VHH binders against Mitotic checkpoint protein BUB3.3 (BUB3.3). Designs and how they scored, part 4

Target 1, 314 residues: Mitotic checkpoint protein BUB3.3 (BUB3.3), of Arabidopsis thaliana (Mouse-ear cress) (f4i241)
Amino acid sequence: MSGDRLEFENPIEDAVSRLRFSPQSNNLLVASWDSYLRLYDVESSSLSLELNSQAALLDCCFENESTSFTSGSDGFIRRYDLNAGTVDTIGRHDDISTSIVYSYEKGEVISTGFDEKIKFWDTRQRESLVFSTDAGGAVGCVTVSGNNLVVCVDASMHIYDLRNLDEAFQSYASQVEVPIRCITSVPYSRGYAVGSVDGRVAVDFPNTSCSSEIKYSFRCHPKSRNGRLDGVCINAIEFSPCGSGTFVTGDNEGYVISWNAKSRRRLNELPRYSNSIASLAFDHTGELLAIASSHTYQDAKEKEEAPQVFIHRL

## First folded at step 1 (VHH)

Design h09 (framework vhh_8h63_2)
Fold by ESMFold2-Fast, scan of step 1:
Structure h09 (fold): chain B 314 residues (1-314), chain A 123 residues (1-123)
Amino acid sequence: as target 1 above (314 residues)
Amino acid sequence: ELQLVESGGGLVQAGGSLTVSCAASGFTFSSYAMGWSRQAPGKERELVAGISSGGSTYYADTVKGRFTISRDNAKNTLYLQMNSLKPEDTAMYYCAAGSTAEEFYQKLGYDYWGQGTQVTVSG
């Protein structure tokens, strides 16, 4: 294990779904299946807020320091007033809502669900739902980068231009050629890094033949080192925001590994965590890495440790 | 490896109640998310209720307030208590075990399915 363990007044009682740092501070959101959204101030090492949402929370995002959102197992999209300590619902999917992101360029919340819809929400208007469109299949993961929304369906990236949502998405087949589990945008680039269910990473540049951008794929995490029959799944992938070209990956065996994107070389491997890695998040400086050591229900293991969140200083 | 055996289905009158159960073996039941899906003739399979290993629950709108999912980890058994049954609830009900990672990919939400138990609601 590496890093300082976060202390919560009430322990996390079920899987951690997502960690998100604020883009401007060391405030960390922790969304979990125990129905709580927690806000932790990493700077002061204190729990700022803990709100029961009455449904398992599957993803979360910040709009700003005072407002955040979650997607839930009940399909509801919830808005949190982080200063007042209140939660309300702004709308919902017709099935479990699996992902939620905030588009700073559009000023809108974007969510996906098992109903295979992508829904766009603007909380500045009375009726928050602005637009709904088809994802083109079951969504595995979502990211937003500038004016581009990327929705992963199986091994494909479905790319939407947020400036023109009347235009059909563009489908791009990833180099991993197996289901994509996680995705992140490459800073200062038009590229995306994806992690697969079989331990591979691909860095892809849709709609470009630019010679300065190099596509690649490789097996990021070795074949199971610990006798796991289902193999290694990359549950989390994140780029350092500081422009160093470094990214980190976390797998379902508890390993966190950092990589140099240009050389494709392993830089560091943290001591193994007791649970699967459910989520990873860099703070806005790239100097802190939040790590969720949590069962992900990928394991048939009887003796998973209680979920824990660690802060590792890079 | 994994075995799921559903039971408790049958014919019931509209407005009635029924409990279906699922006996699980061959895996560490307490570590898995469990769910109930149903499929009526000519319709796609839908997840009606889910429960995490920690006890957090999900219900489809069509059954919310009428159905209750629960688990007994000591008995390796999953339950679905169905109240205020409607003819539209007529379907084959399937027990499922799965993982959170698989749920993000699969519209069914779960990988491991039993043989099902038929629930027929007469009007």
Scores: ipSAE 0.006, ipTM 0.387, lowest interface PAE 10.4, mean pLDDT 82

Design h10 (framework vhh_8h63_2)
Fold by ESMFold2-Fast, scan of step 1:
Structure h10 (fold): chain B 314 residues (1-314), chain A 119 residues (1-119)
Amino acid sequence: as target 1 above (314 residues)
Amino acid sequence: ELQLVESGGGLVQAGGSLTVSCAASGRTFSSYAMGWSRQAPGKERELVAGIYSGGSTYYADTVKGRFTISRDNAKNTLYLQMNSLKPEDTAMYYCAAHRWPYGLSYDYWGQGTQVTVSG
């Protein structure tokens, strides 16, 4: 395995759903199905906080260094005071809430769920729910980039202009033509990179009025190297924030591979992790990569060993 | 709670066709990824076909080109059209509703329907 393994006061006892670095520091959120949100200070190699949320946590995000949010299996959206060590519910979806992001442009939390809704929350208001709209289907993953919100429904990206939510979303069919598992924005670009359930990556430019960018797709992780009949799923895709044009992918067989987006060339493959890669996160500098090796509920034959989180230095 | 009931199984000659269906009752059928798995005597269960909420499909290599999965969200029904059946397709066929592609495990399984292919 590559990287320094993080030590927690109490072991992570169920699947890790998401890793998120602060955009300003080496503080790392770890959201897991064991109901805990953990805050880890990677700089000092110490656990800062662990908070039992009473439900499996499926995604998390930072608003700032002292405030974070999660989406839960019970549909609840929770707000955390990271300095006081407290958690409150601010609202809910009618079904599992699978994704949550913070829009710095709007100053709002945006959550999605299997109730096929996109909900917008402003915690400065007495009633936090500001707006709710239809996603066009069950949402698998979400990203926000500037004034654009992209939600993935099956093989399609549904694009919303955050400045005009009264307008219907724009639908863009992904080049992968199979369900999208993960999405990230391409830094300094109107592009998005998606990972599919069958091992493919596509880089798409749905908001381009003319084709000044080259879109592409390719199979970036080989067919199963370990005998899985269900195939290889790209569970995580992240671009380096330093503008190098490098991105990393993680699959459900424990492989982490780095790529050059321009050449589509494989740059490095880390030694295989013991479990699926559930989540990947770059720190704000692009010099650290957090890696969650965890059961993901994608394969009934996967070992449900204690999840591990590693910090790999690039 | 979501409940699944399969039907349409039976005996068919090699080269023949058969459609199995799965009726869902309860909530959120349209939000689930649906699939068909099968289990032959003495073998492990295998996923043969899946369909996501928006209609994107996937098939195991063993059935690709022969089987077609479809869903009718208005009728809460899942279908598997099986063409060019082979003796090795003989198995109990199970309907499943799951959130697998997103790393979630909310598995609802039906009772199964037997498909026997003679030849």
Scores: ipSAE 0.015, ipTM 0.340, lowest interface PAE 6.6, mean pLDDT 83

Design h11 (framework vhh_8h63_2)
Fold by ESMFold2-Fast, scan of step 1:
Structure h11 (fold): chain B 314 residues (1-314), chain A 121 residues (1-121)
Amino acid sequence: as target 1 above (314 residues)
Amino acid sequence: ELQLVESGGGLVQAGGSLTVSCAASGFTFSSYAMGWSRQAPGKERELVAGISSGGSTYYADTVKGRFTISRDNAKNTLYLQMNSLKPEDTAMYYCARVKYTITYGSGFDYWGQGTQVTVSG
């Protein structure tokens, strides 16, 4: 295994759903199915906060250094005061809420759920829910980049212009013809990189009417090296924020591989982790990569070992 | 002890109907999304249908309009009503508890032993 393992006062007792670095610091959020949101200060190597939320947490995001949000298996959207160590519910979906992101351009937190709704929340208002719209289907993953919100439904991207939510979304068929499992925006580009349930990556440019950039897709993780009948799923995909054009992928067999987006060539493969890769996150500098090695229950025979989080220096 | 027990499979003629059931125990059934997957001879396992804790449903294109998934939270039971059965529907059908999503490959955390459905024609 590569990287320094993070030490928690109480071990993570159930699957890790998401790792998120602060956009301005080495503070790391760890959201997990054991109902805890953890805040870890990677710079000082210390656990800053550990809050039980009374529900499994499926996704998390920062608003700023003092405020974060989670989406939960109970449908509730929770806001955390990271300085006071408190959690409050601000609203809910009618079903499991699987994704949450913060729009710095709009000043709102955006969530999706199995109710096929996209909900917009502004915590400065008395009633936090400011807008709700249809996602156009069951949402697999979400990303926000500037004024663009992308919601993945099966193999399609549904693109919303945050400046004009009165208009219906634009549908774009990704080059992968199987469900999209994960998505990230390409830094300094109008592009998006997606990972599929069958081990493929596609880089797509749905929001540009004129593009000099070339769309592509390829199988980036080989067929199972460990006897899986179902094959390999890309659980995590993240671009380095430093503009190098490097991205990393993590699969359900514990492999983390780095790639050059322009050449589509493999740069490095880390020594295999003991569990599936559940989440990957770059810090704001691109010098650190946080890696969650966690059971994901994608394989009924997968061991329910205590999840581990590692920090790898690039 | 966590258990998922499937029943209701059997032999049926093409065009016929079957209902398979899954009895769940050992966890708070109403809090979890549930699904049905199938594996036919010589093929990979596929997610056939999923249902969220709130009742939202998903169906694979191969079964949409023919199959209906439902749940009874008071009885901790999951159902799959299969209509207009085709020989291509012949498979072992598995009940699954879903932890992350109802989409195949996205977080099944427990599977039952399965029930065989054979469609003759």
Scores: ipSAE 0.012, ipTM 0.282, lowest interface PAE 8.9, mean pLDDT 83

Design h12 (framework vhh_8h63_2)
Fold by ESMFold2-Fast, scan of step 1:
Structure h12 (fold): chain B 314 residues (1-314), chain A 121 residues (1-121)
Amino acid sequence: as target 1 above (314 residues)
Amino acid sequence: ELQLVESGGGLVQAGGSLTVSCAASGSIFSSYAMGWSRQAPGKERELVAGITSGGSTYYADTVKGRFTISRDNAKNTLYLQMNSLKPEDTAMYYCAATRVEYYVTGEYDYWGQGTQVTVSG
């Protein structure tokens, strides 16, 4: 396996859902089904805090260095004071909340859930919930890029303009034509990269009617290398923030591969990890890649080895 | 908690058509990926069709072009329309559901008790 393994005060006892680096530091959030939100200082190689939230955590995000949020299996949206080491609930979905992102442009937390709602939260207000709207279906993944919120429903991207939430979303059919599992925005571009349940990546440009931007799709994890007949799922996709035009993918068989977005050529393949890749995150410099090797509850035949988080230096 | 009840099975002649349905009760049918699996005597259970909450579909190669899966979220009902039936389609047909939206071709969390389809001919 590549990279330095992180050590935690309490070992991770259930699946890792999400890894998130701070946009301005080497502080890393680790959200897991064992109910812990962990904050790790990668610069000093030290665990900063472990907070038991009393529900499986399915996604997390930073607002700033002192404040983070999670979405939980109980539907609750939680706010963490990372300096005080405290957690409070700010509201809830009517079912499991699966995704959470922070909009710096709006100053709001945005969450989705199995109730097929998109909820907007402003913690500066006495009542945090400011808006709720329909997602148009069950949401698989979410990203925010500038004033655009993209929620993926099956093989489609539902695009919301954060400046005008009273208008209906715009639907865009992805080139993958199978359910989208993960999404990320392309830096310095109006594009989005998506990973599918059958091993495909597509780069799509839903906001442009001009073809100056090259859109494409390809099967980057084409076959199971370990005898699975249903193929591999791309669980994580992330672009390097340094403008190199490189991205990384992680699959449910434990492979992490880096790619050149312009040429679609493989740049590197890391030695296989012991379990599925559940999440990937670049630090703000693009020099570090955090890798979660963890069961994902996608396949009953998946290896049930202890979850681990690694930092790979690029 | 989700309960699934299949209906519509029966005896049909080779080349004929049949629709089986699955009524869901309990929490939030619209949030589940749904599927139809079948098991014939002496054979392993196979997934024949899957559908996500938004309507994207999967079909096994054995049924492509002949079977159509669909859902009505307002009625909490899943359907499988079976055309050009063959004796090899004879099996117990099971309705299944999972909360993992992208997992439409694998293991499911909730199962019905099944409905028998017999094709003569």
Scores: ipSAE 0.000, ipTM 0.167, lowest interface PAE 13.8, mean pLDDT 82

Design h13 (framework vhh_8h63_2)
Fold by ESMFold2-Fast, scan of step 1:
Structure h13 (fold): chain B 314 residues (1-314), chain A 118 residues (1-118)
Amino acid sequence: as target 1 above (314 residues)
Amino acid sequence: ELQLVESGGGLVQAGGSLTVSCAASGFTFDDYAMGWSRQAPGKERELVAGIYSGDSTYYADTVKGRFTISRDNAKNTLYLQMNSLKPEDTAMYYCAREYWDYGSLDYWGQGTQVTVSG
């Protein structure tokens, strides 16, 4: 395995759902099924906060250095005061809430759930729910980039213009043509990179025909190297924010591979992690990569080894 | 300079076996996925097998169970072991270095002809 293993006061006892670095610092959020939201200061190598939320946490995001949000298995959307160490519920989905992102452009939290709803929350208001709309199907993953919200349903991207939410979404069929497992925005290109359940990556440009000429797809995690019957699934994909064109992928067999999108080359493969890769996150400089080695509940088989989080220095 | 040199083709009877090989030079062989494609006269080029730096492999349905791809990183050599050959397997076989995926292969070799009679 590569990287420094993070130490926590309460060891992670269930799957890690998401790792998120602050866009401004080396503060890392760790959301897990053991009900804890953890905040770790990677620069000082110190745990800042461990807060039990009373429900499994499926996703997390930052609003700013002092405020974060999670989506929970109980449907609740929670807001955390990271300085005070407190948590409050701001609203709820009618079923498990699976994803949560923050729109800096709108100043709103956006969540999805098994109820196939997309809900928009403004915590500056007494009643936080400001809008709810249909996702158009079961949501696999979500990302926000500028004024665009992308919700993945099977192999399609449903694109919402955050400036005009009363209009229907635009549907774009991804090049992968199989269910999308993960998505991230491509820095400086207005594109999106997606990872599929069969080991493929595609870079798609749903809102521009001019940029479509740089779109591409490839099978980056081709088949199980370890006899896994369900095959290789890309659980995580992230672009380095430094503009180098570097991105990383993580699969359900514990492999983390780095790629350069500009040169179209495979750069490096880290020594295999003991568990599936559940989440990957770059810090704001692109010099650090956080890696969650953890089972996922999209794989209903035997549990892997105890979840761990590593920081790899690039 | 990048070089891929295919060899081992020939004439073989239906039901027979043949191994083709590819000697690679001019790049770090271990860093790239490698593959074998074929092209029969008047047909499009078809990817038949691929292999990553580890033991992960891909096979087209037309050859699965009959062909085995392997690599020797110490010798910078790629192999394709072909068993139970059929007349439909007659084609020029090309060694390729992957850039993005098996469908986006770079072909630098001249190919090696495999002809299956009968």
Scores: ipSAE 0.000, ipTM 0.174, lowest interface PAE 11.3, mean pLDDT 83

Design h14 (framework vhh_8h63_2)
Fold by ESMFold2-Fast, scan of step 1:
Structure h14 (fold): chain B 314 residues (1-314), chain A 119 residues (1-119)
Amino acid sequence: as target 1 above (314 residues)
Amino acid sequence: ELQLVESGGGLVQAGGSLTVSCAASGFTFSKYAMGWSRQAPGKERELVAGISSGGSTYYADTVKGRFTISRDNAKNTLYLQMNSLKPEDTAMYYCAAEGFDYWEPYDYWGQGTQVTVSG
């Protein structure tokens, strides 16, 4: 185990779904299946808020220092006033809502759900739902980068131009050729890094002339070290925001590995965590890495230890 | 040190033709994919054409059928032949080399060469 373990007033009683640092501070959101959204001030090592939302929380994002959002198992999209310590619903999906991101370019919240819809929310308006469209299949993961929204369906990236939502998505087949589990945009690049269910990372450039000589996929994590027949799943992938080309991956066996994309080298492997790695997040400086060691329900029969969140200093 | 130097831009009448060139130095040119992007006033930068080290080409829909990208590995030079030019092709044209940093689609950019297409 590496890093300082976070202490919470109410221990985390069920899976951690997502960790998100504020883009401007060391405030960390922790969304979990125990229905709590927690806000932790990493700089002062203090818990700022614990808000029971009355539904398992599956994803979260910041709009700003005072406002955050979650997607829930009940389909509801919730908005949190982090200064007042209050939560309100702004709308819902017709089924479990699995992902939520904030588009700073558009000023809108974007969510997906098991109803295979992508919904766009503008909380500055009386009616928050401004647009809804089809995802083209079951969504595995979502990212937003500038004017592009990428929704992963199986091994494909469905790319939406946020400036022209009247146009249908463009489909791009990823180099991993197996279901994509996680995605992140590459800083200062038009590329996306994806993690697969079989332990591979690929860099994809959907709207570029990037040749196969530049593109490749590699097995980031070895086939299971602990006897799993199907190998390891990359549950989390994140780039350092500082432009160094450093990224981290986390797998379902508790391993966190750091890589340098520019040199194509493995940099470091942290001592194994007791649970699967459920989520990873860099702070805005790239100097801190938040690590969620938590059951992910990928193996229904496996029991794991209580969820924990660690801060690793880089 | 790596250098990309564009040339050949200028003013051309609609329907005309122009070739822009990029002289590369400081690296083994033949091993790298190369591309041309452009940025018009008030527009996002657009990749218009690319060519792999093996000679495979890509064209954006906006220029397909009108532009031809080519390379001369003996001269370390990249070319973009532009035919049937339209006012909408007015932009600063940038030469770029892929592959120096795996995670950046084009890591090194030249200073650009201005192409202006009039009425």
Scores: ipSAE 0.000, ipTM 0.121, lowest interface PAE 12.2, mean pLDDT 82

Design h15 (framework vhh_8h63_2)
Fold by ESMFold2-Fast, scan of step 1:
Structure h15 (fold): chain B 314 residues (1-314), chain A 120 residues (1-120)
Amino acid sequence: as target 1 above (314 residues)
Amino acid sequence: ELQLVESGGGLVQAGGSLTVSCAASGFTFSSYAMGWSRQAPGKERELVAGIYSGGKTYYADTVKGRFTISRDNAKNTLYLQMNSLKPEDTAMYYCATEYGLYWDSGMDVWGQGTQVTVSG
């Protein structure tokens, strides 16, 4: 394994769903199925908060250094006061809520759920729900970049203009042509990188006048090293924010690999982690990579070692 | 609340055929991608087939051309038709929904399965 293992007051007792660094600091959110939202200060190597939310947490995001949100298995959207150490519900989906992101451009929290709704929340209003629209199918993953919201349904990206939600989404078929498991925006571009259930990465440019010739896909993780014949699933994909054109991928066999997006070449492979990679996150500088090694319920024979979070210094 | 109940497994000779089914309840079945995973003793679980709400299908290389996944949205039922079965197909077969990064909502859903044994 690589990196320093984080210590928590209460050990993580169920799957880690998401790691998110603050856009301005080394504060890291850890959302997990054991109902805890944890805040860790990576610079001081100290646990700041552990808040029991009474439901499995499936995604999280920062609004600012003192406010964060989660989506939960009970459908509730929760807001956390990170200074006071308190949690409050602001609304709910009609079913499990699987994804949550914050739009800095709109000043709103955006969530999706099993009810196939995309819900928009403004906590500055007395009633937080401001808008709800259809996702066009079951949502696999979500990202926001500028005024664009991308919701992945099967192998397609549904692209919403946050300035004009009265218009129908634009549908774009990804080059992977199999289910998209994860998505991230490409810094300094209108592109998106997606990871698939069969070990592929594609870089797509759905809203640009770019030639289709610059689009690409490739199998980025090797075929299974542990006896699987169908390859591996890319569970996490993230771009370095430092402008190097570097991205990292994590698979369900515990491998983390870094890539150069322009050359499409492998840069580095970290020593294998004990569980699947559930989530990856870069800090705002691109110097730190947070890695969640956690059971993802994809592999029944994977060792049931406790979930762990590591910080790898680049 | 979400429940998946697999059935239809059994013993079959190499070269034979078998259909397993999954009865789903507690969610809007027609809106979600569904899949079949299998696990042989001493092996890790393998995703073998998936079907999206729109009908597009995925198959693992190990089963392409032999297995067919289908769904009946009126009955909330998922099927896997297995043809030209091989001894290597012997496994417990599990039905699952796909959401986020996870194929199930917890151990209760994942734990049942239906056993398929291929002799040869």
Scores: ipSAE 0.000, ipTM 0.156, lowest interface PAE 17.4, mean pLDDT 81

Design h16 (framework vhh_8h63_2)
Fold by ESMFold2-Fast, scan of step 1:
Structure h16 (fold): chain B 314 residues (1-314), chain A 120 residues (1-120)
Amino acid sequence: as target 1 above (314 residues)
Amino acid sequence: ELQLVESGGGLVQAGGSLTVSCAASGSTFSIYAMGWSRQAPGKERELVAGISSGGSTYYADTVKGRFTISRDNAKNTLYLQMNSLKPEDTAMYYCAAYLPSEYYFERDYWGQGTQVTVSG
């Protein structure tokens, strides 16, 4: 394992769902199944905030330095005042809410759930729910880039134009041809990188009719190196924000690998973590990588040990 | 594949109590997060209670303080203890098992449901 392990006053008692760095600082959100949203100040190496939300938290996002949101196993969308240390509910899905992202272009929170709905929330108005639409199937992962919302259903990307939500989504079949587990936008391009349940990465450009941008896919993580029966799943994929064209992947066997997107060459492989990689996050500079080593309930043989979060310097 | 079978529903008078159960078979129960949803005629399905594989619980505001969710991993069984029942609790109650990552093609498993009718 690599990096400095974060010290929490109270250990994380259940799976980590998501790590998110602030866009402006080294403040890190840690959302976990033990119902806590934690805010960690990586610069001072101290826990800033620990808030019990009374439900397992499955995803989180920042609006700004003082405001964040989570999606919960109870379907509730929660807003956190990070300065006051308070939590409030703004609305709910009719089933477990699995993903949440913030659209800076619209100024809205966007969530998905097992109810196969995409819900749009604006906390500036009395009733926060602005719009609800069908996802077109069971949602595996979500990302937002500019005016585009991408919702992954099985091996397909459903692309929504946030300026024209009255239009039906555009369906795009990914090059991986197996279920997509994670997605991220490619910096400085209209592309998306996806990680699959069988260890593949694809870079796709669904919004361009011009082929000057090269589509590709490859097996990023080899077939199971540690005897896992259901194979190697890419649980996390993230691009460095510094424009180097590098990305990192994390799998369900504890491997974190960095890649050059242009050459498709492996740059580095960190020493194996003791548990699955549940989440990866770059800080706003691209110099720090946060790594969550946590069970993910993907394999019945998986060891349920206290999750750990590490900060690796690049 | 995981199979879920609900039982324990029936007719009960307002103010009464009832326990519904969900028996799981075919796969390892302990790795799944579990929940109880209900659907009354003319209404959308509502999640009333959830429990993670680690034991963290959730309750909808409509049932908080009255309902208790629990699991017995040795018996592969999920329970919902319902106290102080109201006519508004009348619904078909469904057991669901899920993995939060929606990692698999089949994202959740649902039972056939068990009817709870509260007379008043």
Scores: ipSAE 0.000, ipTM 0.271, lowest interface PAE 11.7, mean pLDDT 82

